# VHH binders against Toll-like receptor 5 (TLR5): the designs that were tried, part 2

Target 1, 146 residues: Toll-like receptor 5 (TLR5), of Homo sapiens (Human) (o60602r691to836)
Amino acid sequence: YKYDAYLCFSSKDFTWVQNALLKHLDTQYSDQNRFNLCFEERDFVPGENRIANIQDAIWNSRKIVCLVSRHFLRDGWCLEAFSYAQGRCLSDLNSALIMVVVGSLSQYQLMKHQSIRGFVQKQQYLRWPEDLQDVGWFLHKLSQQI

## First folded at step 4 (VHH; framework vhh_8cml_1)

Design d5 (from G3 with I102R)
Fold by ESMFold2-Fast, scan of step 4:
Structure d5 (fold): chain B 146 residues (1-146), chain A 122 residues (1-122)
Amino acid sequence: as target 1 above (146 residues)
Amino acid sequence: EVQLVESGGGLVQPGGSLRLSCAASGFTFSDYAMGWFRQAPGQEREFVALISWSGGSTDYSDSAKGRFTISRDNAKNTVYLQMNSLKPEDTGVYFCAAVEYRYDSSGTYDYWGQGTQVTVSS
């Protein structure tokens, strides 16, 4: 694969994602980091159809990490990317999709969204820790799944 | 329209106490982590304390640990900073800040108040 993971998130979360994940995981932010990550703001091809870029990112990445925030759930492109990644998991018979829930989203709120409902019902997601002291351990756990 | 309004600052003697309040409006307060930052004259803005959206988790700078307590009342859309055993080096403008997710002390915050002055001197 070209990338260790495609990191799918709402553009409204970019600043948080950069500080919480990219600076600690992505090799282009530091040579001490472990992963060659793909994300829209840096890696998508200018002038190409957005869905084509999303599909290319999903097929060229070993894992797909979706950061499911309230902004993600209001973004049609994010939900489409999640659905496409879920479809790839079924086609490949691989557990390529990693769902990470961020913020105060409850099980009830997550269940309102048809695109992610199957993953939510099966409890197949990680939750970003509310306790700052758990963030380091969480990043280690996420890294083990990538 | 988003607003964060700090209050409770003032002049206090070394060893004294102050309770700062920050009233929030214009966003869903219970979805946001709330932090306190301070800036002394001629110094950079520094992190003081952070509380999670539920109030179930808190974090403090080394200078605040054991002396300051952050708390929140989601029914009143208000975050508090109880400051005890105040020292002259605690002097500065104290800012309330809101962020949708938990950031460390180096993270970017979404909303900021205008600040309230705290002066610790004899």
Scores: ipSAE 0.401, ipTM 0.658, lowest interface PAE 2.3, mean pLDDT 88

Design e1 (from G3 with Y103F)
Fold by ESMFold2-Fast, scan of step 4:
Structure e1 (fold): chain B 146 residues (1-146), chain A 122 residues (1-122)
Amino acid sequence: as target 1 above (146 residues)
Amino acid sequence: EVQLVESGGGLVQPGGSLRLSCAASGFTFSDYAMGWFRQAPGQEREFVALISWSGGSTDYSDSAKGRFTISRDNAKNTVYLQMNSLKPEDTGVYFCAAVEYIFDSSGTYDYWGQGTQVTVSS
C-alpha cells in the first residue's frame, strides 16, 4: 500500500485533527512519527473528481481511519467515504476500517446513520477519551490497529 | 454570537476563597469541554483547570491541585471555579475558554471570555 492509513474526517475538524493526530502520527509532520498517512487537505489532487480521490485514497491505504464527529455525520462526502470503505472491507475480507468516535455523540445520534449503525451496535469503535491522561494510551492503541 | 462571560472576581486576602462563574451562550454548551486560564501582568496566559463535556473528567495545573475545583452545570450553561487557600501568586485575570475536542490542557480553544480580575493582597 502507498499509505499506512487514509484519515477521513470533516474539514470542520481539520485544526483538531492536525494537532491531536497528524503531528503525533504522520511522518511528514515529524521524523519521529510512525505512519505515512493520507488525508484530503494535503493529498487529494485539485481538479480531480472528489469521488475518484476518495476511492484512490481507500484503495491505496492499508487502513481507513474515520474520525466520526457530529460534523462528520452531517457531511455527505464523509458518509460516502465510510460506505465505500465498508465495501472494500467486504471485498478484501479484512478489518481495514477503523471507526473513532469524537466528542459528545450519544448512541442514539450514531444509530441514526445506517452506514455506521453496525459498528455502533457491535461496539466496534474506539472513543476519543474525555480524560486527558488517557490521550497517550489512546494514541498508542490506535497506532497498534493501524 | 458566541459569548462567554466571567464573573465572581475581586479582591481577597491570602488564605481566602472566591468562586468564579462563566456563563455561556450561542453554542451547545454540553458538547464542549471548558477550561480556566489566568494571566498575570506581563506574562503569558497559563492553564488552570479543565472539565470535560460531561463533567466526568477534570484536569488541573500543579499550582491549582488541592486548592481549586472546577465544576459545571449543563442545565445552566455555566462553568465554575472554586478557589480556596488563595495566595498572592494567584493574582491575575481569569479567563474561561471552550473547546469542542481536546488533546492536551494547553491546546487550541475555540472560544474565549474577556476575563475577570482576581487580586490576592493583604
Scores: ipSAE 0.629, ipTM 0.804, lowest interface PAE 1.5, mean pLDDT 89

Design e2 (from G3 with Y103L)
Fold by ESMFold2-Fast, scan of step 4:
Structure e2 (fold): chain B 146 residues (1-146), chain A 122 residues (1-122)
Amino acid sequence: as target 1 above (146 residues)
Amino acid sequence: EVQLVESGGGLVQPGGSLRLSCAASGFTFSDYAMGWFRQAPGQEREFVALISWSGGSTDYSDSAKGRFTISRDNAKNTVYLQMNSLKPEDTGVYFCAAVEYILDSSGTYDYWGQGTQVTVSS
């Protein structure tokens, strides 16, 4: 695979994602970081069809990490990317999709979205910790799944 | 329109107590972490206390730890700071702040109140 993971998130969350994840995981942010990550803002090809870029990112990444925030759930492209990634996992019989829930989203709010409902029902997701003291441990845990 | 309105400040003797309140409106309060900051005359604003969106997690500055307690009532859209064993060094304007995604207690906050004055003096 070209990338260790494709990181799918709403553009409205970019500043948070950069500080919380990219600076700690992505090798282009630090030589001490572990993963070669793909994300839209840096790695998508200018002038190419957006759906083609999403599909290429999904097929060229070992894992797909979706950061499911309120903004993600309101973004049609994010939900399409999740559905496409889930489709790849089902057709390949593998567990390439990692769902991380961010913020105060209740199970009821998550269950409203058909694209993610299956993951929610099976409890196949991680929650970003409320306790700041747990963030370092959570990043280690997420790293083990990539 | 988003508003954070602080109250409960005043003049108190060293060793005394005050309870600050911050009433929030214009956003979904239960989705936001809430923080308290303070600023003394001629000094930079500093972090005091933080509470997560559910109230399940709290964090305190070293100066506040053991003396101050942050709490929230999501049904009333209000965050509180109970201040005990007050010292002259606690004097300052106390600000309420809200942030949707908490990363760091001293990080960037989305909304700020206008502050309430706390003076600790004999």
Scores: ipSAE 0.500, ipTM 0.736, lowest interface PAE 2.0, mean pLDDT 88

Design f2 (from G3 with D104T)
Fold by ESMFold2-Fast, scan of step 4:
Structure f2 (fold): chain B 146 residues (1-146), chain A 122 residues (1-122)
Amino acid sequence: as target 1 above (146 residues)
Amino acid sequence: EVQLVESGGGLVQPGGSLRLSCAASGFTFSDYAMGWFRQAPGQEREFVALISWSGGSTDYSDSAKGRFTISRDNAKNTVYLQMNSLKPEDTGVYFCAAVEYIYTSSGTYDYWGQGTQVTVSS
């Protein structure tokens, strides 16, 4: 694979993603970080079809990490990316998709979205911790799954 | 329009208590973590206390631990700071702040109030 993971998130969450995740995980931010990550804002090819970029990111990454926030759930491209990632998991019969729920989203709110409902029902997701003391442990746990 | 409006500041003697309130409007309050910060004359703004969106997690600066309690009422869109055993060092302008996702207490906050003055003096 070209990338260890494709990190799929809403552009509205970029500042948080950069500070909370990219600066601690992505080798392009620090050579002490562990993973070669792909994300839209840096790695997508300008002028190419967005769906083609999403599909390329999914098929060229070992894992797909979706940061599911309220903004993600309101973004058609994010939901489409999640669906394509699920399609790959079904085709390969593997666990390539990692779902991380961010913010105040309840089980009820998550269950309203057909594209993610299967992951929610199987409880196959991580939650970003409310307790700041747990952030370090969470990043370690996420790293183990990538 | 997003607004955070602090109230409850004032003058108290050392050892006294104050309860600060911050009323929020213009955003979905229950989706945001809420923090209290303070700034003393000639000093940089410093973190005091943080409460998660649900109220299930709180964090405090070392100077606030054991003396201050942060709480929230999501039905009233209000966050509170109960301050006990006040010291002259607690004097400053106290600011309410909101952030949708927090990764550290000293991180970037999305919205800020204009502050309320707390003076601890005999």
Scores: ipSAE 0.633, ipTM 0.809, lowest interface PAE 1.6, mean pLDDT 89

Design f3 (from G3 with D104P)
Fold by ESMFold2-Fast, scan of step 4:
Structure f3 (fold): chain B 146 residues (1-146), chain A 122 residues (1-122)
Amino acid sequence: as target 1 above (146 residues)
Amino acid sequence: EVQLVESGGGLVQPGGSLRLSCAASGFTFSDYAMGWFRQAPGQEREFVALISWSGGSTDYSDSAKGRFTISRDNAKNTVYLQMNSLKPEDTGVYFCAAVEYIYPSSGTYDYWGQGTQVTVSS
């Protein structure tokens, strides 16, 4: 694969994603980091079809990591990317999709969204920790799944 | 317009107690983690305490552990800091702050209050 993972998140969460995840995981932010990551803001081709960019990112990455926040759930492109990633998992019979729930979203709120409901029902997601002390452990756990 | 308004500061003797309050408006309070920071004259702003959006997780600086308790009331859009066994070193302006998602970068918060003065002296 070209990328270890495609990170799918809402542009409204970019500052948090950069500071919490990219600075610690992505090789382009530091030579000490472990993963060659793909994300829209840096790696998508300007002027190209957005659907084509999403599909290319999904098929050229070993894993797809969706950072599901309230902003993600209000973003049609994020939900469409999740659906395409789900489609790849079905086609390849692989568990390539990693769902990470971020922020105050309850299981009840997540269940309202048809695109992710199957993952929520099976409890096939990680939750970003509420405890600051658990963040380092969580990043280690996420890294082991990529 | 987002506003965080602190209250409850004042002058207290060493060993005394104060309860600070921070009233939030202009955003969905229950979606944000809330923190308390302080700044003493001639020093940089330092972290004091943090409470998660649900109130289910709290974190404290070493100087605050065992003496201070952070709590929140999501129905009232208010975060509190109960300060016991106050010391002269606790003197400073206390700020509340809001952040949507926590991460290990103390001081990188989305919204800040104007602060309330706490003075601990005999």
Scores: ipSAE 0.513, ipTM 0.745, lowest interface PAE 1.9, mean pLDDT 88

Design f4 (from G3 with D104L)
Fold by ESMFold2-Fast, scan of step 4:
Structure f4 (fold): chain B 146 residues (1-146), chain A 122 residues (1-122)
Amino acid sequence: as target 1 above (146 residues)
Amino acid sequence: EVQLVESGGGLVQPGGSLRLSCAASGFTFSDYAMGWFRQAPGQEREFVALISWSGGSTDYSDSAKGRFTISRDNAKNTVYLQMNSLKPEDTGVYFCAAVEYIYLSSGTYDYWGQGTQVTVSS
């Protein structure tokens, strides 16, 4: 694969994602980091349609990591990317999709979205820790899934 | 050998309180998030409460919020569930579980205890 993971998140979360994940995981932020990541703000091709970029990112990445925040749930492109990634997992008979829930989202809010409901029902998702002390440990564990 | 041993269950009247304990051995306790789940008669196992590795982050089911408190003592390898204002609907077998990641669902937990019976009835 061209990328270790495609990191899918709402553009409204970019500043948080950059500080919380990209600076610690992405080799382009530091040569000490472990992963070649793909994300829209840097890696999508200008002038190409957005769905083509999303599809290319999903098929050229070993894993797809979706950061599911309140903003993600309100973003039609994020939900489309999640659905497309689930389709790839079904086609390949492979678990390439990693769901990380960010912030104070109830199970009811997650279950309301059809694209996410099935994943929540499979009981295969992570929650971002609220305590700063746990973040380093969480990043290590997330890294083991990528 | 990994062991999770629950205790503190029993019969209590509606409005009463119970404190459940789960003693862990055979693994590095402070490396694991700890959860409490329950299974009511004839029902599927459901999430009750979760506490992070450090004890700084907690999460609760909607039915547990404001009534239950999860805590842990990493020096004693023990996790606790303080249950207040108990209702007949809280009746069930309560399970302690350990997992290396923070999950809300039972399907991803690595280790499980045997369970302790909680009965809320007059």
Scores: ipSAE 0.011, ipTM 0.340, lowest interface PAE 9.2, mean pLDDT 83

Design f5 (from G3 with D104G)
Fold by ESMFold2-Fast, scan of step 4:
Structure f5 (fold): chain B 146 residues (1-146), chain A 122 residues (1-122)
Amino acid sequence: as target 1 above (146 residues)
Amino acid sequence: EVQLVESGGGLVQPGGSLRLSCAASGFTFSDYAMGWFRQAPGQEREFVALISWSGGSTDYSDSAKGRFTISRDNAKNTVYLQMNSLKPEDTGVYFCAAVEYIYGSSGTYDYWGQGTQVTVSS
């Protein structure tokens, strides 16, 4: 694969993603980090079809990590990317999709969204921790799944 | 339109207590973690306490542990800081701040209040 993971998230969450995840996981932020990551803001080709970029990211990455926040659930492109990633998992019979729930979203709120409902029921998702002391453990757990 | 308004500061003697309040408006309060920071004259702003969106998790600076308690009332869109056993070193302007996703006590916060003055002196 070209990338260890494609990181799919709402542009409204970018500042958090950069500070909480990219600075600790992505080799382009630090050579001490483990993973060669792909994300839209840096790696998508300007002027190219967004669908083509999403498909390319999904098929050229070993894992797809979706950061599912309330902003993600209101973003049609994020939901489309999630559907494409789920399609690849079904096609390849593998568990390439990693779902991380961020913020105050409940199981009930997640189940209201048809685009992710099937995956939510079939796959256990990770939750970003409420406790600062658990952030380090969470990053290690996420790293093990990538 | 987003506002965080601190209140409850004042002058208190060493060993005394104060309860600070921060009233939030213009965003969905229950989706945000809330923190308290302080800044003394000639010093940088420092972290004091943090509470998660649900109120289920709290974190404190070493100087605040055992003396201060952070709490929140999501129905009233208000976060509180109960300060006991106050010391002259606690003197400063106290700010509340909101962040949607916690990742560090020194991390970037989305919204900040204007602050309330706390003075601990004899």
Scores: ipSAE 0.610, ipTM 0.794, lowest interface PAE 1.5, mean pLDDT 88

Design g1 (from G3 with S105A)
Fold by ESMFold2-Fast, scan of step 4:
Structure g1 (fold): chain B 146 residues (1-146), chain A 122 residues (1-122)
Amino acid sequence: as target 1 above (146 residues)
Amino acid sequence: EVQLVESGGGLVQPGGSLRLSCAASGFTFSDYAMGWFRQAPGQEREFVALISWSGGSTDYSDSAKGRFTISRDNAKNTVYLQMNSLKPEDTGVYFCAAVEYIYDASGTYDYWGQGTQVTVSS
């Protein structure tokens, strides 16, 4: 694979994603980091069809990490990317999709979205910690999934 | 639109107490973690205390532990800082701040108040 993971998130969460994840995981932010990550704001091809870029990112990444926030759930492109990632998982027969729930979203709120409902029902998601002391542990756990 | 308004600052003697309040408007308060920071003249802002969106998790700087208590009332869109056993070193402008996702106590916050002055002096 070209990338260890494609990181799918709402553009409204970019500042948080950059500081919480990219600076700690992505080799382009630090040579001490472990992963070659792909994300839209840096790696998508200007002028190319957005669907084509999403599909390319999904097929050229070992894992797809979806950061599911309230903003993600209001973004049709994010939900479409999630659906495409699920399609790849079925085609490859591999557990390539990693769902990370971020913020105050309850299981009840997550269950309202058909695209992610199956992952929620199977408890197949990680939750970003509410306690600062758990952030380091969480990043280690996420790294083990990638 | 978005506004954080601090109150409750003032002049107090060493060993005294103050209760700071921060009233929030223009965003869904219950979705945000709330922090308190302080800044002395000529110095950088330093973290004091943090409370999660649910109120179920709190974190404190070493200087605040055992003396300060952060709490929130989501029905009133207000976060509080109860400060006991105040010392001259606690003097500074106290700011409240809001962040949707916690990752670092001194990290990037989405919204900041204008601050309220706390002076601990004899």
Scores: ipSAE 0.636, ipTM 0.802, lowest interface PAE 1.4, mean pLDDT 89

Design g2 (from G3 with S105E)
Fold by ESMFold2-Fast, scan of step 4:
Structure g2 (fold): chain B 146 residues (1-146), chain A 122 residues (1-122)
Amino acid sequence: as target 1 above (146 residues)
Amino acid sequence: EVQLVESGGGLVQPGGSLRLSCAASGFTFSDYAMGWFRQAPGQEREFVALISWSGGSTDYSDSAKGRFTISRDNAKNTVYLQMNSLKPEDTGVYFCAAVEYIYDESGTYDYWGQGTQVTVSS
């Protein structure tokens, strides 16, 4: 695989993703970090079709990590990427998709979205911690799944 | 328009108590973690306390732990800071702040109030 993981998130969450995740996980932010990550803002090819970039990211990454926030659920491209990631899991018969729920989203709100409802019903998902003191342990747990 | 309005500041003697309130409007309050920060003249702004969107988790600076209690009422869109055993070192402008996702006590907050003055002096 070209990348350890493709990190799929809404552009509205970028500042949080950069500070909470990328600075701690991505080798291009620090040589002490563990993973070679792919994400749209840095790694997508300017001028190419966004669908083609999403598909390339999904197929060239060992894992796909979707950061499912309220903003993610309101972004058609994020939902499309989630659907493509599910398709790959079915094709490869592996657990390549890692779903992380971020913020105050309830199970009811998650189930309203057809694109993720089937995955939510059948798969376990991680939830970003409410307790600041749990953030370090959460990053360790996420790292073990990548 | 988003706004956070602090109240409850004032002048108290050492050992006294104050309860600060922060009324939020213009966003879905129950989706945001709420923090209290303070700034003394000539000093950097420092973290005081944090409460998660549900109220199920709280975090405190070392100076606040055991003396201050943060709480929230999501039905009233209000966060509170109960301050007991106040010391002269607690003097400063106290700011309410909102952030959608917690990751760091000093992290980037989305919205800030204008502050309320707390003075602890004899």
Scores: ipSAE 0.618, ipTM 0.803, lowest interface PAE 1.5, mean pLDDT 88

Design g3 (from G3 with S105L)
Fold by ESMFold2-Fast, scan of step 4:
Structure g3 (fold): chain B 146 residues (1-146), chain A 122 residues (1-122)
Amino acid sequence: as target 1 above (146 residues)
Amino acid sequence: EVQLVESGGGLVQPGGSLRLSCAASGFTFSDYAMGWFRQAPGQEREFVALISWSGGSTDYSDSAKGRFTISRDNAKNTVYLQMNSLKPEDTGVYFCAAVEYIYDLSGTYDYWGQGTQVTVSS
C-alpha cells in the first residue's frame, strides 16, 4: 500500500485533526511519528474528480480511519467515503475500516445513520476520550489498529 | 450570534470565596467542553480549569487544584468556577472559553468571553 492509512474527516474538523492526530502520527509532521498518512487537504489532486480521489485514497491505503463527528455526519462526501470503505471491507479478508467517534455523539444519534449503523450495533468503533489524561493511551490504541 | 458572558467577579479579601458564572448562547452548549483561563496584569494568559461536554471529566492547573471547582449545568447553558481560599496571586481577569474537542489544556478554543475581574486584596 502507498499509505498506512487514509484519514477521512470533515474539513470543519481540520484544526483538531492536525493538532490531535497528524502531529502525533504522520511522518511528514515529525520524523519520530510512525505512519505515512493520506488526507484530502494535503494529498488529493487539485482539479481532479473528488470521488476518484476518495476511491484512490481508499484503494491505496492499508487502513481507512473515519473520524465521525457531527460535522462528518452532515457531510455527504464523508458519508459516501464511509460507504465506499465499507464496501471494500466486505470484499477484503480483513476489515480495513476504523471508525473513531468524536465529540458528544450518543449511540442513539449514531444509529440514525444507515451507513454507519452496522458498526455502531457491533460496537466496532473507538471513542475519542473526554478525559485528557486518556489521550495518550487512545493514540497508542489507535496506532495498534493501523 | 455566539456569546459567552462571565459574571461573579469582584473584590475579595485573602481567604475569601467567589463563584464565577459563564452564560453561553448561540451554539449547542452540551456539545462543547468549557474552560476557564485567567490573565494577571503584565502576564501571559494561563489555564485554570476544564470540564468535558458531559461534565464527566475535569482538569485543573496546579495552582487551582484543591481550591477551585469547575461545574456545568447543560440545561441552563452555564459553566461555573467556585473559587475558595483565594490568594493575592489569583488576581486577574477570568475568561471562559468553549472548545468542541479537547486535545490539549492550552489548545485552540473556538469561542471566548470578554472576562470578569477578580481582585484579591486587603
Scores: ipSAE 0.632, ipTM 0.804, lowest interface PAE 1.5, mean pLDDT 89

Design g4 (from G3 with S105Y)
Fold by ESMFold2-Fast, scan of step 4:
Structure g4 (fold): chain B 146 residues (1-146), chain A 122 residues (1-122)
Amino acid sequence: as target 1 above (146 residues)
Amino acid sequence: EVQLVESGGGLVQPGGSLRLSCAASGFTFSDYAMGWFRQAPGQEREFVALISWSGGSTDYSDSAKGRFTISRDNAKNTVYLQMNSLKPEDTGVYFCAAVEYIYDYSGTYDYWGQGTQVTVSS
C-alpha cells in the first residue's frame, strides 16, 4: 500500500486532527512518527474530482480511519467515503475500516445515520476520550490498530 | 457572535474564597469542553482546570487540586470555578475558554473570554 492509513474527517475538524493526530502519527510532521498517512488537505490530486480522490485514497491505504464527529455526520462527502470504505471491506473480506467517534455524540445520534449504523450496533468503534489524561493511551491503542 | 463572559472576580484576603462564572452564548455549549486559565503578572498564561462536555471528567493543575472545583450547568450555558483557600500566588486574570475536542493542557482553544481579575492580598 502507498499509505499506512487514509484519515477521513470533516474539514471543520482540521485544527484538532492536525494537533491531536497528525503531529503525533504522521512521518511528514516528524521523522520520529510512525505512519505514512493520507488526508485530503495535503494529499489529494489537484484537478481530479473529489470522489475519484476519495476512492484512490481508500484503495491505496492499508487502513481507513474515519474520524466521526457531528461535523462528519453533517458532511455528505464524509458519509460517502465511509460507505465506500465499507464496500472495500466487504470486497476484501477484511477489517480495513477504523471508526473513531469524537465529541458529544450519543449512541442514539450515531444510530440515526444509516451509513454507520452497522458499526455502531456491533460496537466496532473507538471513542476519543473525554479525560485528557487518557489521550496518550488512546493514541497508543489507535496506533496498534493501524 | 460567540461570547464567553467571565464574572465573580475581585479582591480577597489569603484564605478567602471566590466563585467565578462564565456565561456562554453563540454556540452549542453542551458540545464543548470548558477550561479555566490564568495569567499572573510576569508569567505566561497557565492551565487551571477543565471539564468535559458532559461534566463527567474534570482535571486540575497541581496548584488547583484540592482547593478549586470546576463545574458546569449545561441548561444555563455556564461553567463555574469555585476557588477556596486562596493564596497570593493565585492572583491573576482568569480566562474562560471553550474547545470542542480536548487534546492538551495548553492554549489551542476555539473561544476565549476577556478575563476577570482575581487579587489575593493581605
Scores: ipSAE 0.638, ipTM 0.803, lowest interface PAE 1.4, mean pLDDT 89

Design h2 (from G3 with T108E)
Fold by ESMFold2-Fast, scan of step 4:
Structure h2 (fold): chain B 146 residues (1-146), chain A 122 residues (1-122)
Amino acid sequence: as target 1 above (146 residues)
Amino acid sequence: EVQLVESGGGLVQPGGSLRLSCAASGFTFSDYAMGWFRQAPGQEREFVALISWSGGSTDYSDSAKGRFTISRDNAKNTVYLQMNSLKPEDTGVYFCAAVEYIYDSSGEYDYWGQGTQVTVSS
């Protein structure tokens, strides 16, 4: 794979993703970091078809990490990327998709979205911690799944 | 428009107590973590306390631990800071701030109030 993981998130969450995840995980932010990550804002090719870029990122990454916030759930492209990643998991017969729920979203709210409903029903997602003291262990846990 | 309005500041003697309030409007309060920051004259703004969107988690600066308590009322769109055993070093303008996702106490906050003055002096 070209990338250890593709990070799929809403552009409205970029500042948070950069500070919470990229600065701690992505080798381009620090040579002490572990993973070669792909994300739209840096790695997508300007002027190329967006769906082609998304598909390329998904197939060229070992894992796909979807940061599911309220903004993600209102973004049609994020939901399409999630669905496409699920399709790859079925084709490869592996668990390449990692779902991380961010913010105040309840399981009830998540269950209202058909694109993720089946995945949510399996209880196979991580939740970003409310307690700042748990952020370090969470990043370690996420790293083990990538 | 988004607005955060602090109140409850004032002049108090060392050892005294104050309760600060911050009333929020223009956004879904229950989706945001709320923080309190302070700034003394000639100093940089510093973190004081943080409460998660549910109220289930709190975090405090070393100077605030054991003396200050942060709480929230999501039905009233209000966050509070109960300050006990106040010291002259606690003097400053106290600001409330809102952030949707917490990653650390010094992270970027989305919205800020204008502040309320707290003076601890004889």
Scores: ipSAE 0.624, ipTM 0.799, lowest interface PAE 1.6, mean pLDDT 89

Design h4 (from G3 with T108Y)
Fold by ESMFold2-Fast, scan of step 4:
Structure h4 (fold): chain B 146 residues (1-146), chain A 122 residues (1-122)
Amino acid sequence: as target 1 above (146 residues)
Amino acid sequence: EVQLVESGGGLVQPGGSLRLSCAASGFTFSDYAMGWFRQAPGQEREFVALISWSGGSTDYSDSAKGRFTISRDNAKNTVYLQMNSLKPEDTGVYFCAAVEYIYDSSGYYDYWGQGTQVTVSS
């Protein structure tokens, strides 16, 4: 694979993703980091069809990490990307999709979205910690899944 | 427009108590973690306390542990800092801050108030 993981998230969450995840995981932010990550803001081709970029990212990454926040659930492109990632999991018969729930989302809110409902019911998801003391442990746990 | 408005600061004697309030508007308060920071004259800003969006998790600086309690009322869009056993070292401007997702106590916060002065002096 070209990338260890494609990181799919709402552009509204970018500042948090950069500071919480990219600075700790992505090799382009630090040579101490472990993963060659793909994400839209840096790695997508300007002027190209957005769905083509999403599909390319999904098929060229070993894992797809979806950061499912309230903003993600309101973003049609994020939901489309999630659906394509699920399609790949079915085609490969492999668990390539890692779902991380971020923020105040309840089970009820997650279950309202048909595209993620089946995944939520049948597959485990990770939840971003509410406690600062758990952030380091969570990043280690996420790294083990990638 | 997003606003965080602190109140409850003032002059207090060592060993006294103060309750700070921060009223939030312009965003969905219940989706955000809320923090308190302070800055003493000639010092850099330091973290004091943090409460998660649900109120289920709280974090405190070593200087605040056992003396300060952070709480929130999501129905009133308000976060509180109850400060007990105040010391001269607690003197400073206290700032309310909001962050949608926590990752670091010293980290980037989305919104900041203008601060309220707390002076602990005999």
Scores: ipSAE 0.644, ipTM 0.806, lowest interface PAE 1.3, mean pLDDT 89

